# VH-VL binders against UPF0215 protein NEQ431, part 10

Target 1, 198 residues: UPF0215 protein NEQ431, of Nanoarchaeum equitans (p61151)
Amino acid sequence: MKKFARFIGIDDGYFVRNVHKKTKLIGAITKHTILDGVLSREITIDGDDVSEKIIDMIKNSNHYYQIRGIILYGITFAGFNIADVELIYKNLGLPIIIVMERPPKDIFYKAIEKYKPNGIELIKKAGPIYKTKTPFGYTYYQVYGIDKDTASNIINNLAIVSKIPEPARVAHMIARGVTKGDSSKPRAGGDSNPGPAG
Key: E = the ipSAE of ESMFold2; O = the ipSAE of OpenDDE; V2 = 0.75 times the mean of E and O plus 0.25 times the DockQ between their complexes.

## First folded at step 4 (VH-VL)

Design b4 (from ax07 with heavy chain S32R S106D, light chain S30D T53E N92D; framework fv_axatilimab; at its last look DockQ between E and O 0.04; V2 from the best seeds 0.00; counts 0 for: pae E 14.9 > 2, placed apart)
Fold by ESMFold2, look of step 4:
Parts: C-alpha cells; structure tokens; sequence
Structure b4 (fold): chain C 198 residues (1-198), chain A 123 residues (1-123), chain B 107 residues (1-107)
C-alpha cells in the first residue's frame, strides 16, 4: 500500500429516534492517516437512502479518482438505514471494508428481521465477518471487492490510536461533533449503531 | 406481557443491610439494550434514581449514596438484586424496579415498573 | 449532576383546563427527557419519552415539547383521571435525575 493512499471513512451522526427525521452522514478522507477532506450529506433515520448518499457524496467529490477504498463504520446507519455494498461497489468501483469494534450479537439480527426484513439480504451481501489483531485489540470486519488479507493490512496500517481505522474513527468524531456538539461527551442515552456489532 | 415485582423485608433496623430482589418476566436481561433500574420514593416525596444494570453487566449508581449500593443480576433466574448498606431512617421509602430498553428500535425511558415495596427503617 | 427544577410544585385546575408543567435542566439534555404520571399508591406510569414522543396507550391530550434546558408537559383538556402527580426525568447523564414533581389537584 502506498504511503499516500487515500481512504474515505463513513459514519452517521447522533440522533434521537422519533425526534429527528434525519441525521448527518460524514465522509472523512485521509491520505494515509492525515485528514485531507470532509464530506457531508443527510440521511433518513430508519430510511433506505444511505447507499445512494454514499455514492453521491463520493462521485461528486474532488477526491473520487484518488480514493482507493471505502471504510464503513458498521453496515447500519441512522438506525435501520443499511448499506448495500454491492450497489456501492458497482457504482464506484471501490473496495469496501466494514469495520466493527465488537462482533455482532444475535439480537442485532433479530432486530433487523423484525423491523427491517428486507435488510437481511443487504447484510448477507457483506459476507462473512473476519477479525484481525491490532495493537489496540481485535477489529472485526467484512469486505466487498477486496480480499480479506489485503483488508487486514489496510486496517492495521490505518489503526494508529484505536482498533478502528483512522478514516472511520475521524468520520465518527466529526459526525458526533456536528450533531451533538462534543464527540467525547459521555452519554446515558443511545448512540448511532456502528454496524452488526452494535 | 412484561412484569416486574420487588421483594424483600418490610422492616429494617438502622445500620443493617437491605437486600431487594426484582423478579421479572416477559423479557430477558440477556437481550441487547435491556436494563433494569431501581428507583425509590420516600413517603410524600419525589422519586430518586438509585442504580441501573444492563444486559452486558454495565452498572451505574447514584453517587449521592456514597458507595452504599451494589447491583447484580442472575439472568437465568430473571432477577436483579440491589443491596444497600448502613440503612438509616431517612432511607424509609417505597422501592421500585423498572424496565428500560434503549438499545432497541424505539427507545423508551423506564416504561414498565413494578408495584413497589415499602421498606421502613426504624427501631 | 444535572438538577431538574420542576414547576409549579402544585397547581389547582378544573376539568377541561389546559395544564402546562415545566422542567428546567441545569444544563442541556438534548431531549433525553421523560414524563411520568403517578397516582396515590401506584407506581409511576410513563407518558412521554424523548421529550415529545407519546408512549403507547397514552391519550393524545398529553404532549411534550422543549429542547436544550427547557421542557414542557401539556395536557390540552384536563380529565378527571388526570389528577395526579407528574415527574420529569432526564436520561442524558448519570445519575438519572428526577424533577421534584407537580401535584395537579382539583379546583
């Protein structure tokens, strides 16, 4: 992997279900681990628009032809807005790595079956969950359009302060910062779901 | 149907330790996002939150009680236990346990409460 | 700790009146607020969560509003069964603090 490879990390912002209708979708573009750009869209809480918003955000950016991969912070956004990795890959031609801090639990899949049954096929498209050891613990991931060993190397090259790769970590921080006002403030309420692990 | 029921002694002497058990049905404390909390209410006074425990064994306590509280769960028995040390007459109250689920689809506060159990600290 | 100042502490009203109860948080709680109704000898009953969301089975005459530090419970037309004590609770930060309560009494 070249020292100056660009990746875009994607995460959604804070929201309160049934209070907010939309929240932010943030793309953080890094050259290796150095923040190089920030992109923003809005997505519908529990909606179906995250895949098209990711495609639009990246295709209409000045960075599109320099981005070498997409790192999704989880497969679900704004509750039950589930990324279609096949659609995203077909439209952008970019490999996709989905990262999670924890392996998903059965209750996550039960919730999808109950509240967003068409989302099960979207989750299935993301394939098996792998894990890789980082200096900060195990990171769990899925891949689309890239082999698992290459993805593991990318994760380890970009995980410099957390087991979550820098593009996704920064996207998370920015998304929370712009929607909640402070990305590090402790919370007693719910946060956005970072994917099958949440 | 979700139900919770508090049990424990009705009378406790000052300095003794109170142990309350919340027995529930209609949900499992192994379910992601599920928690059980304890709240008390002295006669004629406001509600006071005491402690929460969650499916992943995270625990939170009211710091105003100076480490007098311990909360634990037995998921196989559908029970949550609250222990409160060094009881004083000011701790006389009705004690409630209540269900919380903020990890599911529609986040709710304490949506289902037990009937409460009156604990008198005297003599 | 986030202090919840609930006002008034009591009020007298007639059936059919519009009743407004206010909770003021000592810092922003971002709509992480619930309202409960409690009748004598009974456990509290959840009315409103997330500041404005009506709990299932609660009559539509109850509504919640507010943001930041200021939150309001409104009963649009008071009914005989609504004479009770009402509590707010913030769920933003531990400890999960209740307001002091508002007793709604028959005039």
Amino acid sequence: as target 1 above (198 residues)
Amino acid sequence: EVTLKESGPALVKPTQTLTLTCTFSGFSLSTRGVGVGWIRQPPGKALEWLANIYWDDDKYYNPSLKNRLTISKDTSKNQVVLTMTNMDPVDTATYYCAHRDYGGYDFEAFDIWGQGTMVTVSS
Amino acid sequence: DIQMTQSPSSLSASVGDRVTITCLASQGIDSYLAWYQQKPGKAPKLLIYAASELQSGVPSRFSGSGSGTDYTLTISSLQPEDFATYYCQQLDSYPLTFGGGTKVEIK
Scores: ipSAE 0.000, ipTM 0.469, lowest interface PAE 14.9, mean pLDDT 86
Fold by OpenDDE, look of step 4:
Structure b4 (fold): chain C 198 residues (1-198), chain A 123 residues (1-123), chain B 107 residues (1-107)
Amino acid sequence: as target 1 above (198 residues)
Amino acid sequence: EVTLKESGPALVKPTQTLTLTCTFSGFSLSTRGVGVGWIRQPPGKALEWLANIYWDDDKYYNPSLKNRLTISKDTSKNQVVLTMTNMDPVDTATYYCAHRDYGGYDFEAFDIWGQGTMVTVSS
Amino acid sequence: DIQMTQSPSSLSASVGDRVTITCLASQGIDSYLAWYQQKPGKAPKLLIYAASELQSGVPSRFSGSGSGTDYTLTISSLQPEDFATYYCQQLDSYPLTFGGGTKVEIK
């Protein structure tokens, strides 16, 4: 893969469960440190539409054919809206890297089992969790459509100011900024806790 | 202040290998996002990109030169070396090394250039 | 490879004239374009990056515009020191490629 290939980072916006029915899904297209574009959709809190929205968002973008990979900030969005990496890959043909600040705790899986039918099966599609050491600490990740070593290199190359690759970091900032009004505070624990709030 | 200076032979015989050295100051190739490129220009002709090297030792070459190029760096000496094999009179040109910083807003453009060194290929 | 077609190859102008140089890419380069100025016996100088961003220290009479495949360098009022050769360069993908150049000469 080319050193400065374009990647799209994807993250969800702020929401309060039982108050908001939807939140923003943000895609940030970057070339290393350069932000080339921002995409947005709305996704349903605890819904099943995040995969569809990701596909729609990227496929209908003018940048689609310039993108070389997708970096998801976690596999769950808007609470228990779980991305189907197989479906996304089948439709877009783009390798997927799921990044996390830390691995999910057992309560994460228990919550999925309790609240999201077939959720565990979706999560299993993402495969095992790996870790790579960046200058900013360990980044945990899963892969689909790409080998773990290549993904590790991509993560390290794009870990510019934090252990979260820049596309995902920027997507997170934008998502938080436009939904909550402030992007200055990073998400605690990444997307490893789908609890009562996003 | 960023500066670059090219050095090497002014005259090369056909089929011989050209070795050029770019010595720079004001920046380091250990800094993430930083790269150095080589560009040449035959007399009275347009610019042609040759190769780039980056802080992480990633390298890119102009495929039109049919694998004649090798680029390397010595970070401790602030030097980048370009070798070009099987030189031909058609390769007669001014050779430039230039700085680029992808970590910024410059969209990878070459913002600082050396003065260039003229290389003549002749029997 | 992305081909950069620059036009015209040369032009004659007078001091105070508005000068326009065009660069056409064989495919979309998404504003990853730079413009350089080169005077005889000197190295190229960066004028514009990201298609429309003026490099520090460059006079405001220089401007860049365009998107997709079509890009333009404009000198609003040509000055004596602006007679030179100008090159566009795409920075979208490897191999990096330059236009053929435009020589701006005194009429």
Scores: ipSAE 0.000, ipTM 0.551, lowest interface PAE 12.6, mean pLDDT 90
ESMFold2 (binder alone), look of step 4: mean pLDDT 92; pTM 0.951

## First folded at step 6 (VH-VL)

Design e01 (from be15 with heavy chain V102R; framework fv_becotatug)
Fold by ESMFold2-Fast, scan of step 6:
Structure e01 (fold): chain C 198 residues (1-198), chain A 127 residues (1-127), chain B 107 residues (1-107)
Amino acid sequence: as target 1 above (198 residues)
Amino acid sequence: QVQLQESGPGLVKPSETLSLTCTVSGGSISDYYVHWVRQAPGKGLEWLGVIYYSGSTDYNTPFTSRLTISVDTSKNQFSLKLSSVTAADTAVYYCARDEYTRTYGSGYTYEGYFDYWGQGTLVTVSS
Amino acid sequence: EIVLTQSPDFQSVTPKEKVTITCRASQSIGSYIHWYQQKPDQSPKLLIKYASESFSGIPSRFSGSGSGTDFTLTINSLEAEDAATYYCQQSDSWPYTFGQGTKLEIK
C-alpha cells in the first residue's frame, strides 16, 4: 500500500445495559498513523443495526473515496450488535480487518448462541483467526476481502504505541471520551456481560 | 489496590447451612466478578461459582441445588450460602477477583484468572 | 467439563535445577491457561496468565509456554523459596477448572 494510505478504525462508546438504549459508533480515519477525520453514528445496544450504520457512515462521507480499508476493533458492538463483514464488503468494496487482543473463548460463543443466535453465522463469515507478532505482542485478527499476509503487514505498519493498530485504538479512545467523558480507563463494570453459557 | 477478606463461622454442624461473607476494599465492586473457590485439607482447588455486582450468578453443576451467592452493594460484601452440609464440605473457602474485560469487541467477558484472593477461611463440618 | 492433568504430581528438586511442570487439557483451550503458586497456609498467587504472560512482580525465572492442549510452566533455576504446590487453571469454558497440582520440595 501507498505510504499515505488511509484506513478507518471502528469502535463503540461506553454504555450501561438496562440504562442506555443506544451508544456512539466512532470511525477514526488515519493517514498512516495520523488522525485525518472522525465519523460518528448511533447504534442500538444489543441491536442489529451496526452493519447498516458502518455502511451509512462511510458511504456518505467525503473521506470514502480515499479510504483503503476498514479495521474493526472486534466483531461485536454495543453488546452483541454483530458486524456482517460480507454485507459491509459488498456495499463498500473495502477490505476489512477485525483485530482483537485475544481470540474469543468458548464461553463467548455460547453467550452469542444463547442471547444472539442469529449472530453465529455473522461471526462464521469472518473466517479463521490469525495472529501476527508486533513489538507489543501478538495481535489476533481476521480478514475479509484481503489476504492474511497483507493484513499482517498493515497491522504491523499501524501498531505504533500498542498491539492494536492506530485507527482502531484512536476510535476506541474517541468513542469512550465522548460517551463516558474520559478515555483514560477501560470500562469499569457499567457494561453487563449476559453471563456464562454453562 | 484491591483486597478481599472472608469471614464466617469456622464450625458448622452436618445438615445445616454454611454461611460466609467476602468483604472487598479498594476499587469499585462493579469493576470485577467475585468467584468462590474451596480447597479440602490436603487437596486441590475446586471452583464453586461466580457473581457480578448486578446479582447475576453462575454455579458449578455439583452445587446448583445447594449453593447461593449474593451481593450487598451498600456494604461491598459478597455472601456464600451452602445448604445441607456434610463432612465432605470441610475446606478452606476463598473468594477471588476476576476482572471484567473485552476480548472480541464490546461483548465483554471475564479475564479468567484470579489476580487477587482473600486469605481463605477454614470451615469444618462436624458435630 | 475440561479436565486438566498435571505432571509430575510430586518432585524433590535441588537448588538451581531447571524444573518443568506440564498441564494437559482434555480439549483445546487456546491459550486460556493460568498458573498459580501456593505455599503452605497461604492463598494461591498468580504467576503466569494466558499461557505465557508474567503477572506483575513475578521473578523472571518463571515462564510459561504452550497452546491448545499442552502447556508448560518452567522454573529456570530453582530457589529455596519456590518450594510450593503449583496449579494450572483454564478459563476457556465453564466451569473453570484446576489441575490436581504439582508439589515441589527442595532437597
Scores: ipSAE 0.568, ipTM 0.800, lowest interface PAE 1.7, mean pLDDT 88

Design e02 (from be15 with heavy chain V102K; framework fv_becotatug; at its last look DockQ between E and O 0.73; V2 from the best seeds 0.00; counts 0 for: pae E 6.3 > 2)
Fold by ESMFold2, look of step 7:
Structure e02 (fold): chain C 198 residues (1-198), chain A 127 residues (1-127), chain B 107 residues (1-107)
Amino acid sequence: as target 1 above (198 residues)
Amino acid sequence: QVQLQESGPGLVKPSETLSLTCTVSGGSISDYYVHWVRQAPGKGLEWLGVIYYSGSTDYNTPFTSRLTISVDTSKNQFSLKLSSVTAADTAVYYCARDEYTKTYGSGYTYEGYFDYWGQGTLVTVSS
Amino acid sequence: EIVLTQSPDFQSVTPKEKVTITCRASQSIGSYIHWYQQKPDQSPKLLIKYASESFSGIPSRFSGSGSGTDFTLTINSLEAEDAATYYCQQSDSWPYTFGQGTKLEIK
């Protein structure tokens, strides 16, 4: 990968469902692995606005024409706010890589189907889940607007301290830092995918 | 170091409500996701349900009408209530901690294995 | 719901021998299977997570393998302290379920 290629990693901040109505959406822009910029918006917990907020955040930034791709940390944000990769790609013209530590469980799909109208349709737009080996273990990913082998190379070039690429990892840290005051891994805090309530 | 301890009455009469408490030490209960699991004498393990820090719950299907799992943050405790008990509810009751990691959605989610267990408490249902 | 069937239900085992316990799921669960050891009058203890990942502090003689529907727990050189009941547990779907257990005794 080229030394000066820019990617934006995207993740949401800390929230407590039924307490908070909104949380932060953070975009971390890196030149290769060096943090070069940070963008932010607010998104609605369990809402429908994440795709439009991603588009707005990137398109109205000074970095838009320099960004070569988007790395999403998961496809759901702020609970059941689901990214529409087709809409994002059509509006920005940027390839999208969705990264995750493990493939989703059956429980996740059932919760989406139960609680989020048309949620499964949005997830299907992101296509099949692939995996790639990194020095830190297997990273699972989906692609839109880019082939899987090119995405695998990007992931491996950007995964320097964990199996999650730096743009997404840094976006996660910043999002946690500004919403909870501490970017460390939460102990038993927050659950974006609760099972059936009965 | 995290520790879980069950407590409650060891004898409950049929048709009454079984009430148990799981006390967490070694941190705040906001740091843990707790499941309840039981084991009838000489039998295997049966998952009952889970409570999330948010207060949301998931219950095993046979128990959805009788089971209530709750949290009291001021007492650093989780509780279990099982109504309308019969002899079939005689068991050792455990609270158990589920580990979490980030996977496909926002925030962290459950891994699904139980890394810490309480000592268990026997509840006998008889007249 | 997902039924887990262990084999055997019971095994009397000579110290230092290899022990194999199997767990079969009624449908594919990927690698979302976990193994526990339970000694008499004790709480279960996690041994293996995600089919093959050893939990912290577990002796290396314990290992796991398998994917999909067929899973195996192996004790490579049995020690007297390993006499216990062993359970598999799946976490792919609600409700979480356990196998019926495999009791190991020392000859």
Scores: ipSAE 0.016, ipTM 0.603, lowest interface PAE 6.3, mean pLDDT 85
Fold by OpenDDE, look of step 7:
Structure e02 (fold): chain C 198 residues (1-198), chain A 127 residues (1-127), chain B 107 residues (1-107)
Amino acid sequence: as target 1 above (198 residues)
Amino acid sequence: QVQLQESGPGLVKPSETLSLTCTVSGGSISDYYVHWVRQAPGKGLEWLGVIYYSGSTDYNTPFTSRLTISVDTSKNQFSLKLSSVTAADTAVYYCARDEYTKTYGSGYTYEGYFDYWGQGTLVTVSS
Amino acid sequence: EIVLTQSPDFQSVTPKEKVTITCRASQSIGSYIHWYQQKPDQSPKLLIKYASESFSGIPSRFSGSGSGTDFTLTINSLEAEDAATYYCQQSDSWPYTFGQGTKLEIK
């Protein structure tokens, strides 16, 4: 892929579990450092609609045919709303790269097993976790519909100001900005990798 | 800079409830996880439990029936209640902050290490 | 729970010597191990996070290594002020657990 190909980064907004029923799903379409478009939907906290919303969001975008890949900032959204990478790929035909700052802990998997039926199956679709060294540290990632080496190159090319690829970083900022009020502020109360739910 | 400080009675009678408060100052702790850790005299560290901003808690197994951790966001205070105490509960009790990061899931999650600690407060269980 | 076993329990060393403390986990925990220093009548202080990442403000003589089940805290060129008890702590699984501690005395 070309260095300046367009990618869409996807992340969710601020939420407080047991207070909010939904939060924002944000797609940021970037070409290297240029933000070309922003997409948004609402997703259900701990729901099962994130894949549908991602598909709908991208398919109905004027930028759909310009996008060369999807970069998910994690595989869980709005708590335990887990993306089905196979379903998304099948519908959109876009390779998916899941990025994260650290691998999941065992606590995460146990939480999914406990609170999200079939969640582990969805997670397993994402395959093994790889890591690539960026100028900003290691970025951990999973891939679907693309080989890990190509994905590593993409991550490194898009790691502009942080180890998180720019599309995902921008999506994160926007999502938090519009929901929390300030993208620089941490999220309070919304954790998709918690201990016991209550 | 964030500071944590434990407070409460230093002496508790057996079978009574040990109550402690962790007061946070120098910043908001609403986005962080707060843990309670205790240390018996001359012994090692024992993790008791954690509370999330949402109020969700996780307790160490031996304490699930006796331990209650809560938060008062209006006061930036966390509380620990340990019921039916015995001499074995004599210890210095610490509250500690867990740093956060964004990893596999949505939003911020715990890092799992304790970067800020209170000074600790000794609680002696004695008749 | 995950049991962390440190070695040794106690060590008396001379300043400027190299000190190695080990921590073994009962199961693989990746790099989710952290090291603390605790001096008498003080709260624990974070030294190393995630096996090998130095925490802010920690002298360079402190370093950590390891992955999976075996981890090491190394103090190069020990200083008198390093007399303390050192603990490893895992954050891979609930409940969080600590090693039993390694008491380091300086001769």
Scores: ipSAE 0.267, ipTM 0.749, lowest interface PAE 2.3, mean pLDDT 90
Fold by ESMFold2-Fast, scan of step 6:
Structure e02 (fold): chain C 198 residues (1-198), chain A 127 residues (1-127), chain B 107 residues (1-107)
Amino acid sequence: as target 1 above (198 residues)
Amino acid sequence: QVQLQESGPGLVKPSETLSLTCTVSGGSISDYYVHWVRQAPGKGLEWLGVIYYSGSTDYNTPFTSRLTISVDTSKNQFSLKLSSVTAADTAVYYCARDEYTKTYGSGYTYEGYFDYWGQGTLVTVSS
Amino acid sequence: EIVLTQSPDFQSVTPKEKVTITCRASQSIGSYIHWYQQKPDQSPKLLIKYASESFSGIPSRFSGSGSGTDFTLTINSLEAEDAATYYCQQSDSWPYTFGQGTKLEIK
């Protein structure tokens, strides 16, 4: 893939469980590392609508035909609203890269079992977790509709400020800014549940 | 810049309820979880439970029936109550911070390490 | 629960010596291991997070390594102020658990 290709990074906004019912879903389109567009939708906290909202957001955009791939900042949004990468790929025809700072904990899987048991199949669809060395450390990732080596190359071309590639990093900043009122620290996003006992 | 401080009575009688408070200053309360950890004299560290500022809690299995952790957001105070205490509950009790983070999405994500600890408060269970 | 076993339990060491402390998990925990230093009558202090990442302000002589089930904390060129008990802690699974501790005393 060409270094200046467009990618869309996707992340969710700040929310507090039991206070909010919805939060923002932000798509940040970059040409290489330069912001070229912003898309937004609302998604339901702990709902089942994130896949449909991602599809709707991208497919109805004038940017759609210029986008070469999707970078998801994790697989869960607005709590346990879980992306179905197979459904997204079938509808958009765009490769998907899921990026994460570290592999998921057993705690994460136990929480899905407790609060969203039907979601475990969605997580399994994302396939094995790979890692790639950036100047900022290892970025962990999964792929759908693209090979792992091409995805590794894309991540490294877009990891300019941190180990999280720019489309996803920028989406995170915008999502925080529009939902919390400030993109500066402290960290964006939050739920009210530390997870299951045991 | 973040500080945690435990407070409470140093002596509790067997069968009574042990009650401690952790006061947190600095940072935004929504950006971290507060954990309680104890250490019996001359022994290792034992995890008791965790709370988020919304009031959501999880407890270590041996303590589930006796332990209650709560939060007062107006005072930035996290409280621990342990009922029906025995000599085995004699320990230094710590509260510690675990920062919220996004690892694999937004559902259930926090760092998992304790970057700041309170000074600890010794509680002796004795008649 | 995940059991963490440290080795050694106790070691008497001389200044400038290289010290290695190991922590073994009863099942794979990826890199979700963290190391703490605890001096007598003080609270624990975070040294290393995620097996190999140094926490802010920690001297460069402390380093960590490992993944899966076997983890190591290394002190390169021990200093007198390093006399303390060292604990590993896992955050992969509930409940969080700690190793039994390794006590270092300076000769």
Scores: ipSAE 0.686, ipTM 0.847, lowest interface PAE 1.3, mean pLDDT 89
ESMFold2 (binder alone), look of step 7: mean pLDDT 88; pTM 0.914

Design e06 (from be15 with heavy chain Y100S V102R; framework fv_becotatug)
Fold by ESMFold2-Fast, scan of step 6:
Formats: sequence, structure tokens, C-alpha cells
Structure e06 (fold): chain C 198 residues (1-198), chain A 127 residues (1-127), chain B 107 residues (1-107)
Amino acid sequence: as target 1 above (198 residues)
Amino acid sequence: QVQLQESGPGLVKPSETLSLTCTVSGGSISDYYVHWVRQAPGKGLEWLGVIYYSGSTDYNTPFTSRLTISVDTSKNQFSLKLSSVTAADTAVYYCARDESTRTYGSGYTYEGYFDYWGQGTLVTVSS
Amino acid sequence: EIVLTQSPDFQSVTPKEKVTITCRASQSIGSYIHWYQQKPDQSPKLLIKYASESFSGIPSRFSGSGSGTDFTLTINSLEAEDAATYYCQQSDSWPYTFGQGTKLEIK
């Protein structure tokens, strides 16, 4: 892979169910690990619009022509607003890597079945969950439009301070910062929440 | 600093309703979930149920017909009511915090571990 | 429900000895196991989360490992203050469940 290839990491902002109807969707574009651009949209909490918003955000950006791939921080956004990786790929022609700190729990799948039954089909489109060992632990991931070994190399080349690759880690921090007012409690990279334990 | 504190009567008569309150200080109520866990004297820990700040609850199967957990967001207070108590309900009752997370997707919103616990309150069921 | 079985139930240990506590799940739970320490007359205290991640402020002598169904908590060099009951807990499936506990007593 090209040393200076650009990737866009995507994550959602802070929200409170029953208070907010929408939250921010942030795209962080990095040139290798260095932040080179930021894109934003709004998405509906527990809605069905995240795929269209990702496509609109990237396709209408002056950065589009330079982006080589998409890194999603999970497949669900703003609650159970689930990304359709096939739709995104067909519209943008960019490979997609979905990264997560840990594989989804049984509780997660049961919640999708109960509250978003059609979401199971969207999750299945993303294929099996793989894992890759970084210096910071295992990163779990899914791929669409790219093979798993190439994706593993991309993750490892971009995981420089945590097991979450920089485009996704930065997107998470920006999204939290602009919606909650503070990014000081990020969950990116599996870092322990230090809490007030002495 | 986050602190949880249980309160309620130490003695409850058989067949009556056990009522406890957990008061949480520090942090935003929307950033965590509160669970109730009990421990009979000399025995292990038993999970009872959880509540979200929205009022949504999940209960452990043996307690679904007797257990009600509720929240008063204006006071940061969580309440547990357990009806038709017997001597088997004698235990130390804890409330515990489970922090919200976005680590691997926003559809799965809590960590699953208890980072802070109340001090516990002993409830004895006897006549 | 997922049943967690700990071993041993009880162990009397010499200071500075290495102690290993095992937790076995009745079905695969990935890495969704957490470990607590409960000293006499105190509330439980989180030690290890997600099988192997130390909670803040926890001494480095405590470590965790495992995945799937078999998990281990290790105390590398036991201190007198480590006399306590240790519990594993799973968060993969509802209801959350705990192991029966392992009591460590200092000789």
C-alpha cells in the first residue's frame, strides 16, 4: 500500500435517546496518520439514513478523488442506524473496512432482531468478523470490496497509538468533541477508562 | 468523583414489598446504566436487573414477576421494589454502574462491567 | 443462562506465591468476562475487564487471560491485602451472571 494513501474514518457523535432526534456524523480524512480533512453531516437516531449520508458526504466533497478507502467505526450509528456497505460501495467505488474493539455481544444481535429486524440483512452483507494483532491488542474487523489480508495491513499501518486505526480514532474524537463538548473520555483503542479510583 | 449510595429499611416482613433507593452523584445520568446485584449472607453475587435513564428495564428471569426498577432523573435516584419477599430475599443489596460506550458501534451502548458500586445495604426478611 | 464455574472454591496461600484462579463458561462468551475482588465487609471492586484489561489503579500483579470458555485471573506475587473472595462475571448475554467465587486466605 502507498505510504501517503488517504482514508476516511467515520463515526457518530454523542446523543441521548428520548432527548435528541439527530446527532453528528463525522468523516476524518487522513494522509497516512495525519489529519488532512474533516466532513460532517447529521443522521437520525435509530433511523435509516446513515448510508445515504455517508455517500452524500464523500461524493460531494473536494476530497473524494483522493480517498482510497473507508474505515467505519462499527456498522451501527446513532443507535440502530445501520450502514449498508453494499450500497455505499456501489455508489462510491471505495473499499470499506469496519473496525471494532471487540466483536458484538449476543445482547447486540438480539436487540437488532427485536428493534431492527431488517438490520440483520445489512450486518450479513458485511461478511464475517476477522481479527488482526496490533501492538495494542486485537482489532476486530469486517471487509467489503477489499480482501481481509490487505485490510489487516491497512489497520496495522494506521494503528499508531491504539488498536483503532487513526482515521476512525480521530473521527470518534471529533464527533464526541463537537456533540458532547469534550473528547476527554474517548473509548477508541480499548484504552481503560481511568475513572476516579485513586 | 462518581459515588453510589443505597438506602432503605433494614428489616422487611415476609410477604411485604422491599423498597430501596440508590442515589448517584457525579457524571451524567445518560452516560451510564444502573444495575442491582444482591448477595445473601455467605453466598455469591446475583444479578437482579438493570435500568437505563429512559426508564427501560431488563430483569433476571426469577424476578420478572416481583421486581420493579424505576428512575427519577431529576434527583439522580434509582429505586428497586421487590414484592412478596421471603427469608430467601435476605441479602446485601448493591447498586452498581455500567458505563455507556460507543467503542464498537453506537447500537451497543454499555460496557457490561461494574466500575463503581454502592457500599451495599443489608435487608433482613423476618417477622 | 450462561453458567460460570470457578476453580478452586478455596485456597490457603503463602505470601509472595503465584495464584491462579480459573473461570469456565458453559458456552463461548468471547472476551466478555470481568473479574472482581471482594474483601470482607466491603463491596466488590473491579480488577480486570474484557478478560485481560486492567481497571485503573489496580496493582500490576493482577492479570487476566483467556477467551471463549476458559478464563484465568493471575496474582503474580500474593500480598497480605489480597485476602478476599474473587468473582468472574460475564456480559455477553442476558442475564449477566457471576461465578460462585474463589476465597483466598493468607497462611
Scores: ipSAE 0.594, ipTM 0.802, lowest interface PAE 1.7, mean pLDDT 87

Design e10 (from be15 with heavy chain Y108W; framework fv_becotatug)
Fold by ESMFold2-Fast, scan of step 6:
Structure e10 (fold): chain C 198 residues (1-198), chain A 127 residues (1-127), chain B 107 residues (1-107)
Amino acid sequence: as target 1 above (198 residues)
Amino acid sequence: QVQLQESGPGLVKPSETLSLTCTVSGGSISDYYVHWVRQAPGKGLEWLGVIYYSGSTDYNTPFTSRLTISVDTSKNQFSLKLSSVTAADTAVYYCARDEYTVTYGSGWTYEGYFDYWGQGTLVTVSS
Amino acid sequence: EIVLTQSPDFQSVTPKEKVTITCRASQSIGSYIHWYQQKPDQSPKLLIKYASESFSGIPSRFSGSGSGTDFTLTINSLEAEDAATYYCQQSDSWPYTFGQGTKLEIK
């Protein structure tokens, strides 16, 4: 919770449903805004393993004891593989900030309710959605194990080239680059609407 | 620079299948979704359905049994087929682009607005 | 389905006048409203996305505001080229829906 503290940003790689069974999960560790380390795991498309993979990735890293918090780029990974922030917090003892460009749409909640009903409970655990104004626009966020004002300060201290904090932005670039071959827009993700196939 | 262009017969007989194609130029096919929207003469806009290059589709409820949208990735071509047409299907048909994005993680991957539209093609259902 | 109601249906306006078009949703849709301009015999053109964000290349006289159920599109100083029908569209809920349109004629 200091300007030069280390944070890990987490995002998932590119995938196409019905073609891929797994995609990359990338953790990017920054000291303030300078990249200090990269961690990698694989997660299952529309699976239930992202929380365990986040815990495993961080806990078994030599970086673990230097990390001061986790920044998740959204709460859904590889489709509707949904992070359990309570489980992550209990296992790692690290505060969690979930960042997003916009709050989720009703169609998103309806898709989860229909295709992944227990996912609604996981999203509720992350609490209310707040917003903070950066030089690049509003960043929307949720918090677990940290107050919203401290999280707002962390976001603003780390939003140096876009409204997405640098650890999460770098994780996104790496995840996309290694899975799609190009880190440019659009952001890495799935192709399903209104949610998981089947 | 992105361009979309619709093509297909301007006249279709009642009970037959209306068939249109949309050709997209500019950008990578994996970077967008394609929607179909129609507009009856002098009326407002009506959303029909959406497709991604992987073949994933969703259709507006009134059209689910009659509508098929497909993609030919080698041609950057998206096709709409609407079966069992009646005079009520007379309209200008547009294809429109929706940018691939992820706003709250990877569960939902398009913006929901239409950044570029084709010029539209009028289809008249008449004998 | 979400019903979008625009007001007015029609307005005849003078160049340089400030014009306000409203769009009301039947239930809360956050900021998931987008505005399009359609000139006669042309396709719609995106003006404003997410209630208040200008699309690229759109003149600064166009602006949007609102959240929840009440949204507005403002044309700060009307130009002759702005004669068109304007539509709002929501992307919050299935199915995607449009307002009925507001037609502007310039004197």
Scores: ipSAE 0.645, ipTM 0.845, lowest interface PAE 1.6, mean pLDDT 89

